# VHH binders against Fibroin light chain (FIBL): the designs that were tried, part 29

Target 1, 244 residues: Fibroin light chain (FIBL), of Bombyx mori (Silk moth) (p21828)
Amino acid sequence: SVTINQYSDNEIPRDIDDGKASSVISRAWDYVDDTDKSIAILNVQEILKDMASQGDYASQASAVAQTAGIIAHLSAGIPGDACAAANVINSYTDGVRSGNFAGFRQSLGPFFGHVGQNLNLINQLVINPGQLRYSVGPALGCAGGGRIYDFEAAWDAILASSDSSFLNEEYCIVKRLYNSRNSQSNNIAAYITAHLLPPVAQVFHQSAGSITDLLRGVGNGNDATGLVANAQRYIAQAASQVHV
Key: E = the ipSAE of ESMFold2; O = the ipSAE of OpenDDE; V2 = 0.75 times the mean of E and O plus 0.25 times the DockQ between their complexes.

## First folded at step 20 (VHH; framework vhh_nb_b201)

Design x6 (from w4 with Y56W; at its last look DockQ between E and O 0.09; V2 from the best seeds 0.00; counts 0 for: pae O 7.5 > 2, placed apart)
Fold by OpenDDE, look of step 20:
Structure x6 (fold): chain B 244 residues (1-244), chain A 120 residues (1-120)
Amino acid sequence: as target 1 above (244 residues)
Amino acid sequence: QVQLQESGGGLVQAGGSLRLSCAASGFTFSSNTMGWYRQAPGKEREFVALIYSGGWTYYADSVKGRFTISRDNAKNTVYLQMNSLKPEDTAVYYCAKWPNTEQGSAFDYWGQGTQVTVSS
């Protein structure tokens, strides 16, 4: 059997910091080589830092969750695909149109399973960065050149869910990523879009604390294996409570 | 090479129970999220359940409260306890491994599957 580890705030291996999400995000991004960042990704990075600097928890949570997802995807030297993200997006937009969210609910498992696994990859940035640098990301072989999902419909829903100016800014940048000829950029677009779907965003909102702790641990150069497990637990718990 | 081998399928009456096993090899089992999918005739493969490396679980709505996924890291095995089985649960059940950058490019790895048939 597997024991689920839960850490209290006092048990989190971290250095003293200012406790700000923006600082945590900034440090986490230092593990991503600038050569691996397109201009659009750099723009997203700045948007997320700004978002994390806001006073409201929702903005901070969103920024932290997106950061984790993007860094995880960028951790491998060769990008994989974002089929799980595409599927959750399409099934959500179909749900919005049809009123039937059964497909969307079904897509959540694979998506959050992938998210959970990616958190482990983030930890590997500290433990074994060399292996990651030359690794190949996961690829399922999505239809349509690896990226087919209803981008506009998804973002209509996303933008309707919040009046945050940052989302409008993200829309513009993510659209560029979506339309890019670079597969990694396309994948990042899908991941960001998926993270921002209202029900998915709620899951990350509820689990943002544990994700922040993980990113903080990694940012400090610590083995965050326990924090990965903890974050996985909170994500799964939150996901199990999704109501659509 | 990643290998997944399912077992434990069979014919069972409605309301009955089965326990599926998946023996895994070729990767660090304890560090990976494992799961189960199923595919009924004429239908697409659908998600059933997953278990994180930390042990937390997630289930499809259709099986919540009836199925339980678990793992034994010492045996590199993931299990699916299926209770209160329904005819609608009839399918080939597949063990799945979530992606790991150390082990290839596939989004997930699959076993050959095990047939589960629930009679009314």
Scores: ipSAE 0.017, ipTM 0.335, lowest interface PAE 7.5, mean pLDDT 84
Fold by ESMFold2, look of step 20:
Structure x6 (fold): chain B 244 residues (1-244), chain A 120 residues (1-120)
Amino acid sequence: as target 1 above (244 residues)
Amino acid sequence: QVQLQESGGGLVQAGGSLRLSCAASGFTFSSNTMGWYRQAPGKEREFVALIYSGGWTYYADSVKGRFTISRDNAKNTVYLQMNSLKPEDTAVYYCAKWPNTEQGSAFDYWGQGTQVTVSS
């Protein structure tokens, strides 16, 4: 029931590189290689590389968007919270249960605004890598830090909306992150879950080209300030068109 | 009891400026994220701006570059400076408090709203 207004002819989103998305995200992952990552996070990285290697745009877009979100979260020495993700997840699952999506629509601005702020951190991996290890990521604040949401209801909706075999495998891995005692793992579970909610996934589907350009620029060691701004603009445009 | 009271709305000509204020009480303002939403007649509330307790800000694309959210923790007040106003900015503007819990709505408390009318 989610609709997205099409861009104008002059604003058609860029396509993802044919068959090159896996290389782009692999290179981007190298920038957070020195962080402590759980085995579950490494398994997510592997499934996203496999998704990026598929020939269809939807798999590539999903892999790119999730990779950007995870890398952004890993970029600061002390990760920010996942409160925006938990809020949009709970707003969506409440909407599915009740038929009233007003709360979900209201949550989109804060969520995508927070996503856009996190994209700034990805560029900092290139231009200020040593300084990020001592930084604290952005935090909205909430009692559970973003760990308290309807995980199973969200994943019921995610799995019902797609035939992808990768999502079934991803569900099992993300559930381990969700149940972890490690706050970084919990936050990543929330962000992956939020990224995959059907109307949110459509925003990233429309903006994936600009996110790919950002990851490519960062992966090549370039100052990607303009690419961050472009990705933020495409995300904001797509988010403003969500109807539920 | 959480209370949010907006002020500073009014009638203004296109191209003009207006500054909204929201006085807050009943919670620890300095540790809480605050936001502004707006609602035109017959439409649902839409996000305008957000300010984190640490001072970081976010804006809806439609207002970016024209509106500035700020806060004064000594006065428990959040502001919205609105420049280059357009008739499409006409709405009731609501101050909102970010929830202390992982609620299923974006914000848990709302002010009564202040009317902004931008004449063409």
Scores: ipSAE 0.377, ipTM 0.734, lowest interface PAE 3.5, mean pLDDT 83
ESMFold2 (binder alone), look of step 20: mean pLDDT 83; pTM 0.833

## First folded at step 21 (VHH; framework vhh_nb_b201)

Design y1 (from w4 with D61E; at its last look DockQ between E and O 0.72; V2 from the best seeds 0.00; counts 0 for: pae E 2.7 > 2)
Fold by ESMFold2, look of step 21:
Structure y1 (fold): chain B 244 residues (1-244), chain A 120 residues (1-120)
Amino acid sequence: as target 1 above (244 residues)
Amino acid sequence: QVQLQESGGGLVQAGGSLRLSCAASGFTFSSNTMGWYRQAPGKEREFVALIYSGGYTYYAESVKGRFTISRDNAKNTVYLQMNSLKPEDTAVYYCAKWPNTEQGSAFDYWGQGTQVTVSS
């Protein structure tokens, strides 16, 4: 017999799961391939893929954790807002200016509540994909929908914490998302910015293994309820240890 | 419609205990993050505790070690066990669900609140 190498959109082969962060991320992104993505979001996807291919844990952990959050934001049928992220960003930058981080510490509970709820949403891509069109992303209803925060002060702090060339490139792309007139792009910019604030990034660095397991389970088409619970466990434990 | 109804508040002496309950309806409780906030007179509403769908918890520093959040998915109920109460714990306590909707509307839902008063 003769094999014909013809593919349809629905039959394009997925990357093989080899357990590495790069394949895990690639397979996870397939679940939101049908979503409308701006060029800037595609550029972030490429940066995260390159980070996931590095040999060091820190690059891999950052790539996996950011990917999970972005996929969660893309998966809802109606975008939410970025108010929890904006509050964390503004409370942190206010703390840097004033030396008083009490507001930042109070902002973490609501923010990590949203993070944990977003992990539930990622599992829904597998177990209830038809129902996501009726879902609405998280919305707290603050002024400006989470667009109003000190983007530059936040990124000054992020870039000062690392010599990573990936963060410099990511800053340029996330600034494009921040300046977009598209609310989904603005929400993703706020999430990435909040995620990368140094004390918040430590939470995700410590939780990234469990988030990788979650994305891998989802990528294999399995009900990942137990993996969601495990990721929530690591996030809660790490968030309880936040130092400023 | 999402409904959250708190109960169990009251007057208690410092060092005492109270257990708050929050009965929930109108959403898939077992897959939702739940929590407690409080608001003292003249202050902003502040986060107290959360419990994830997986049962894992996170606490504000001011209550860590004294308060315990828990949930009963069979009863659609969240609890806050408050031990070693101090006068500074005096506030209206609100049950909260983290925002996601199952029916195409986005809301951040709070309960009606229950008053906790701790006397010296």
Scores: ipSAE 0.470, ipTM 0.779, lowest interface PAE 2.7, mean pLDDT 83
Fold by OpenDDE, look of step 21:
Structure y1 (fold): chain B 244 residues (1-244), chain A 120 residues (1-120)
Amino acid sequence: as target 1 above (244 residues)
Amino acid sequence: QVQLQESGGGLVQAGGSLRLSCAASGFTFSSNTMGWYRQAPGKEREFVALIYSGGYTYYAESVKGRFTISRDNAKNTVYLQMNSLKPEDTAVYYCAKWPNTEQGSAFDYWGQGTQVTVSS
């Protein structure tokens, strides 16, 4: 296993652990009660844990990034929507079809703003969990709540970008989440799909170390405000390098 | 209640500069992602820039290198320094707060906007 925090230059002291992405993910997932997890979410959790246990950095990075996003979406008592995710997905698939990615580029700002906000939300699991219980998740109020988008075209692109068997497994379970009548499931499906779009995935690949540090801090029950900032730094930096 | 109030807009010649301000209230400013959008007549609202709670920034390609977003948490204010302005930058500029888990946080929060007009 490769250490996932190799990109982190954070001066914040780190808690001692085994240094494995899978361990970090496991501890982070403990903040989501099993009673709040559907079977599908549990399946996703297991897939990501397995993914994090792989020896290659790409798998670990993907697992960590997805975990952070999913946990953020599961943190609010009442689900929000997935408008930012839907927009980036649709604009990407339109770009693939048309060859014009201008719309996609424009959608990245709103989406990564959402991502940065979600990092704060993850930290709230530690510093203010009581408030989250009664909170409403982030919502933009778009048509359909962002739960209907070009799902198949997106995953065609995602699956074409990697030979990972885990993506095939994720496709199956995320499709079920997409088709679910549960809004939380739909939101998570959109979020996972958006995260796995090739240009977006690259951003998270480059920022995975800092996200791992964040999840580590949260998993240990520490106020991770500084780690949130650090993760935001690397996400912003990586996002600024996206060229499509 | 979330409130955003933009200021600093006006008429400026091409190549000129403006500094927009957005005074925020009704939420924990320091822990929120803030940003700017703009909308020109007959066009859709477009993303301009964001600044994370950690102070790190991301810009639309069209303004990168010319605009700078910053924030002062002590004043609950986000700024947009606009340099090398072009006529195509003419728009109403809106301060934005990304939605979070705060009560009543449906939609991105927007201010009333401030008009920026860049003449040739």
Scores: ipSAE 0.894, ipTM 0.944, lowest interface PAE 0.5, mean pLDDT 91
ESMFold2 (binder alone), look of step 21: mean pLDDT 82; pTM 0.834

Design y2 (from w4 with S31D; at its last look DockQ between E and O 0.60; V2 from the best seeds 0.53)
Fold by OpenDDE, look of step 21:
Structure y2 (fold): chain B 244 residues (1-244), chain A 120 residues (1-120)
Amino acid sequence: as target 1 above (244 residues)
Amino acid sequence: QVQLQESGGGLVQAGGSLRLSCAASGFTFSDNTMGWYRQAPGKEREFVALIYSGGYTYYADSVKGRFTISRDNAKNTVYLQMNSLKPEDTAVYYCAKWPNTEQGSAFDYWGQGTQVTVSS
């Protein structure tokens, strides 16, 4: 049993912890049943924990943001699709090739709308886990369900943007998720890939603090409704600053 | 079931203003991201604006600074205030509920739309 504390939008709890992103991530993962974690997901989890343990903020931010996204996708009993993620990925790679990012800019709205919704989903792990079990994940209903997209080109861009060895490791695991015949795995691969696109990654970098607070609240078994709102605020602010 | 009903569209001159409303039902409105899309003749439906459950907003570049999305959770209504309208804003405007896990929610939760026509 979990004691649920509810906070207003203006009341952000500051729990006493070790202040480490890795600890926050670890506690959040406790809400995902081990039976729901494939080997690939476990590998990603470990990579992100290690990433979160690094001394640089960029690594910590990336790890926290990715963790939130992954947990959200693991929250629904029935997987949705990855259409929003696929669209932002394809439009970005098209932008890279063509020099025209108009399509990419257009894809950001739907994507970040979905991201915001996923934050609510994470909170539901605490306040209404029973319903999540039978819930259907978010679905756009696009052709192929967003399972096929310009994966290699996207990761070329991602890997070119950072010298982090973690991204190389993550590439291998995410590729396996991408090639999996499991819809949930495919969805996770797509959203990880989308999260790591350079301009998108910057949004999450700027929002990582609020996402961390959210995960901390959830990890503590609190109703994190106010923290969700706060995270959405920072995401919205950061997303509005995307210029490509 | 999820229901969305748009209203407030009409004919307006360039530079004018309109306020669209979307009445929502069939889901926990306060917990959902809401938004607006539009579709002009012969064009694909495009994103206009969204408002998170927490009330924070994001806009397409084409409408930024001119349009304002807001919500009233007590009325289960999302609004789109459109100022400084241009002919290129002419379209059918659709209210959107972003997908969630409730009741098998999908992206295709749209209203029937409301026509906005901006004349030169």
Scores: ipSAE 0.391, ipTM 0.729, lowest interface PAE 1.5, mean pLDDT 89
Fold by ESMFold2, look of step 21:
Structure y2 (fold): chain B 244 residues (1-244), chain A 120 residues (1-120)
Amino acid sequence: as target 1 above (244 residues)
Amino acid sequence: QVQLQESGGGLVQAGGSLRLSCAASGFTFSDNTMGWYRQAPGKEREFVALIYSGGYTYYADSVKGRFTISRDNAKNTVYLQMNSLKPEDTAVYYCAKWPNTEQGSAFDYWGQGTQVTVSS
């Protein structure tokens, strides 16, 4: 067998933004710098900055996708709920236990609907920043507001799928968010957990370049409507190919 | 106040077609993800299709290749073209919007629904 540079498993993937993923993420966080953040959210921010500084694509892609989701959740003045994320988590863990993933596949539409809508929200940080600070975050509605899901079963699956040392550290921090009395922290825990479920993480792995472009565009103060559409395209295409 | 009004449902034979419409008001339609859900008797409401603000679409496995979602931002209207209908498609079909963050509001809304009945 011969190693092919473009497709070699032995090569470090090229940086999403030519080694600038940490800079893009850092600038994106500035847009929510004035939000009241728990210590655990600040710890997540630090882990994601560290991941974004790594040379491998997978670490940078994960950091970018999670940052975009967290910024969307922090941008509203009143937290919404995490029902789409909780449903994906529970449907996935039910599928792992039963061998039947039909429920999980049905949960992906509502979840990716929220993901795509959150990209519009990120663009609004530039266009209408004052409106976001006084708005209510996304809410789908469900029992428990998205706090009721099998956190440990989900993280068992996440940790089993990867050798990344960052995931073990992240688990500890996200568990603190999950156990918090703060709804914003709970919502962020659910969305991080959902983003990291192995089939979902593959969607974001494929979409991370377009999400990076969006974050760069908003970080530069530009109207990013075209970048939102491009990220939505990659997400829709990748989500349509999810297999379990 | 968000308002979603579905129309176009009815009784149709298996293999037939219907086109549903949903007129929307009370929010910035062009910035919003729109979609369709359905609820069959005795079942929970389930996802059918979505269309992003950018025009890209995603479908439930059970309808992929048979249904087409589209939007007309000038008319604030989303459509569902349903072809090759099966008795399993019998349900009340609901138009939905995903939450938005326009000042003072972020809601997930359903229309009143339109009945689709597919005879064997």
Scores: ipSAE 0.627, ipTM 0.840, lowest interface PAE 1.7, mean pLDDT 82
ESMFold2 (binder alone), look of step 21: mean pLDDT 83; pTM 0.833

Design y3 (from w4 with S53D G54S; at its last look DockQ between E and O 0.11; V2 from the best seeds 0.00; counts 0 for: pae E 11.8 > 2, placed apart)
Fold by ESMFold2, look of step 21:
Structure y3 (fold): chain B 244 residues (1-244), chain A 120 residues (1-120)
Amino acid sequence: as target 1 above (244 residues)
Amino acid sequence: QVQLQESGGGLVQAGGSLRLSCAASGFTFSSNTMGWYRQAPGKEREFVALIYDSGYTYYADSVKGRFTISRDNAKNTVYLQMNSLKPEDTAVYYCAKWPNTEQGSAFDYWGQGTQVTVSS
């Protein structure tokens, strides 16, 4: 087996935004009220709101990071694909089966690069509100657009890593997004699945504070260009420290 | 009928530089994200770099700081400037078109590739 632990509890924030993570994500969701959302996306929104209301850091960090990614995907007038996420998912699940995580380590750059680009899309909601139809989501251009990955093996690993009842509920909803005919829904399913893989989730544990700052800035109607850059730096730094 | 034609590969000593070009036709080049992948013998293709129609760029960690992707929309051409080359950069390099406007049935379009060999 492989140990992928970057930080101790004493090196990460104990609370996000002084316990106000739920308020921050609620305001962020208001920015995509005009987007057409499936029932599944609305159900994920409710789960993340409940998760952000928990008293533990891990639940709050996960809720903040997932919310940011979903809002970014909803902000893209021209959807990208799920190829970077699918590559992370498949290389991780291959690593779990084989004990060889070299492919997984190499998949992280493109994935976190796309995450960083998605954070730019969130800021566009504030600084270019009439231009959503021209916003472009990240894409690598692989066969199937990133629909081809071992969804069940990934979620087996996710659920085995946590006792959280929120993850069991989320699995059922994300599976509906995964099976959807809508490419935006598929992209969101792949993002959530990749995000929740245990070593990937550790990157977001370290980055959640900076992502929260970004969402708060956007929620207040501020140009958050500097906050995007800051979140991108924290994500890249944490990703570079993933151990295999 | 998308066509991508790579050129500029060759043999170079470690520490050297090389510039790859990819001439594109059969689609609206200025509206598409373009990129480079590479494949070493016996290995899977791996991502190298991309450039969006907006000009935003992204790089694989293994090449960041050494490689620069750029585009010339007037010539329908994407470039990869490769500096400080290492033997592990030896591969066939493929130009790729990403589907910015295609949904659900996105296709991977690749050129025939250009060989880069880094010696010593």
Scores: ipSAE 0.007, ipTM 0.170, lowest interface PAE 11.8, mean pLDDT 79
Fold by OpenDDE, look of step 21:
Structure y3 (fold): chain B 244 residues (1-244), chain A 120 residues (1-120)
Amino acid sequence: as target 1 above (244 residues)
Amino acid sequence: QVQLQESGGGLVQAGGSLRLSCAASGFTFSSNTMGWYRQAPGKEREFVALIYDSGYTYYADSVKGRFTISRDNAKNTVYLQMNSLKPEDTAVYYCAKWPNTEQGSAFDYWGQGTQVTVSS
């Protein structure tokens, strides 16, 4: 049998820091080599840092969740694809147009499975970085590698959901990533877009605390296996509550 | 290489139960998210359930409350307990490994599937 790791906030050791999301994000980014950061990625990093520095929890949560996703995609030496992200995006935009979100609901499982698995990659940055160097990122092998999706319609929905000026900035830079000839950039664009879809964003909002703890642990150079488990727990719970 | 082998399928009456098993090899089972998909005739393959390496689970709405996914890391096996089966659950059920960097893997790690038929 498998022991289900159920952690409470009191059971997970917390590192001493300033308690700021921006600090946590900043330290996590240190595990991504500067040579692995394109100008666009650097821009996104700065946007997310600024976002994390805002006073409202929604901004902080979004920044932390996005950071985790992006770092995960930057962890593998060879990029995978963004099929899961593309599927959730397309099914969502189809839902918006048709009023039928059945396809979108169905796409959530595969996507959040991928998200949960990718959290392990973040931890691997600490406990086994050598392996990641030569590893191939997760790939589903769909047509176009997940680079064909309804980008504009998705961001119309995203921008309509919030008045945050940061999203406008993200739109510009993510569009550049989307249009790039770099597969890693394309993947990151897809995952950022997916993360920001309103129902998906809510899942990450509810899970942001555990993701923050994970990034904090990684940022401190600790084995964050337990923190990954805890994040997976909250993601799974939050995802199960999505109703569209 | 990654290998997945499903078993436990069969014919069952509506309201009945089945327990599917998936024996896995060729990767570090305990560190991977596992799951189940199904495909009915003439339909697309659909997600059924997943279980993280941590043991936490997520279910499709159509099976929530009826199906239970579990795993035994010592046996490298993932299970799907299916209760209160309906004719609509009739499909070939596939075990799935979520892709990761360990195997440079794609999401094409499926077993051959096991047929589940639920009669009215």
Scores: ipSAE 0.845, ipTM 0.922, lowest interface PAE 0.6, mean pLDDT 91
ESMFold2 (binder alone), look of step 21: mean pLDDT 82; pTM 0.831

Design y4 (from w4 with G55D; at its last look DockQ between E and O 0.10; V2 from the best seeds 0.00; counts 0 for: pae E 8.6 > 2, placed apart)
Fold by ESMFold2, look of step 21:
Structure y4 (fold): chain B 244 residues (1-244), chain A 120 residues (1-120)
Amino acid sequence: as target 1 above (244 residues)
Amino acid sequence: QVQLQESGGGLVQAGGSLRLSCAASGFTFSSNTMGWYRQAPGKEREFVALIYSGDYTYYADSVKGRFTISRDNAKNTVYLQMNSLKPEDTAVYYCAKWPNTEQGSAFDYWGQGTQVTVSS
């Protein structure tokens, strides 16, 4: 089918909010149009738009959750670190190798707390854009900033959990971000990789509705302070149900 | 050298309150994330609460509304105020610092713990 969008008087067409995941993330991406994006980030954006346009909820939920994380990273004036993501990645892959997931379960609280801090940045695009250049992304503080972790083992597990062709394409692009000399790119690679770990992806699968509401509020120019709090609450509830 | 010393545990009746303290040294406290974990007999250690270097806090679902984490950067101390205690809150409570190793896959920084026992 063919979609025809209504153009605005700002010379750049904007997508109409029809409540669907594809429209929601497309409108949210407009808020970071003026950020410096590598070709790899633009390619991830395209994959996520395609995933959001699929008919199945799992693809839509994944696209929404990843989009929120990437936009949060692009919104910070000074990048944070990847330490929370690297820890959950390494503890998960250690669990896969050993059969012992206690370390992984212990890593989830700190990781989802870090995700929650990033969600606060997304609302600031609307309500306080002039102050974002001074914002510092969440940083938990570890040696090397969390740029080195079991990337290949994590993606082996991600790809083994799904037949999606989107994940194969995404792996190649995220690997480029992982190998970048740019810390923001490294942070985005870590967060995408952590988001896609099978038990973490289920948390976002369960909480995607609240994240969608947040992105819709921001994409429409609305103060979404309450929607951030709601997304944080649903993420915490879903995280308490993690089984490996 | 990172050092964490918990205090404030003890025996309390159900419905009572306790305040745990964790004195920290050997790192830049104000820029680090601190948390509380607990381990009950026969269970693995579980997350309780987290406070980022700023104002954001995060709680396990089982303690929301009853427990409050806070920090005092001038005293290098993190607190856990525990209200409306239940017998299932009985555990050894550990203060934790987020790891700062490059491989970050294991939490290396817990104190020795403080026992909290809640009588029915």
Scores: ipSAE 0.020, ipTM 0.407, lowest interface PAE 8.6, mean pLDDT 81
Fold by OpenDDE, look of step 21:
Structure y4 (fold): chain B 244 residues (1-244), chain A 120 residues (1-120)
Amino acid sequence: as target 1 above (244 residues)
Amino acid sequence: QVQLQESGGGLVQAGGSLRLSCAASGFTFSSNTMGWYRQAPGKEREFVALIYSGDYTYYADSVKGRFTISRDNAKNTVYLQMNSLKPEDTAVYYCAKWPNTEQGSAFDYWGQGTQVTVSS
């Protein structure tokens, strides 16, 4: 049984916890049953927990943002697709090659719209889990379901942007997810990749605090509708500042 | 099922204004991200603006500062106030709902569109 507390976007709860991102992530992951986690997903979970345990904010922010995205994709009973993620990835890599990021900029709206919806989806894990069990994940219906994108070029850019050893670990496991015959795995790979694109990563970096609060609220079994709105606020603000 | 109906389009002179409306039904409006796309003749459909469930907004660069997206949850309606219109804004404007788990999740949640024509 879960006691649901409702908060507005202006009433962020200050729960009694250790204040660590790793703790918040761990509690959020509890909403995903272990039976719903492949070995690869478990590996990702551990990587993100370790990442969240690092002393630098960038690592913590990345871990929290990725966790939110992944949990959202694991929340629906039937996987959706990763079209928005694929589009932002391909347009980014095209931008890197061509020097023209117009397509990438255009792809950000659709993508962050999806991100916003996913935040709501995470909240549904608390307030309406029964419905999620039989639901179909968000899908745009693009060719290939968003599983065809420039994976290697994207990760070249990602790995070039950071010296974090965790990204190297993620590359290995995400590549396996990308190459899997499991649509859910493919979706997770795409969204992780998209989250880690340098300009996108910056958006999540700036929004990590609010995402952490959201995950904390959800982890506590609270109706986090207000926290979702707050996270959406920071995402919108940060996304509006992307200049490429 | 999800239904979106656009209105408010028309012919306007450059520098003019229009206000588009989109009446939504068939889903929990207040918890969904809504937005607008547009498609000009011979061009691909492009993102214009979105508004989150929390009423926070994001705009395409091409319309930033000129267009304002808003919503009225009580009326299940999303709006697009278009100011300082340019001929380049000429297009069919589509109301959009981002996919979620409430309904069959295919991004075919578009309205029929409303024509906006901006003359020089």
Scores: ipSAE 0.861, ipTM 0.931, lowest interface PAE 0.5, mean pLDDT 90
ESMFold2 (binder alone), look of step 21: mean pLDDT 81; pTM 0.816

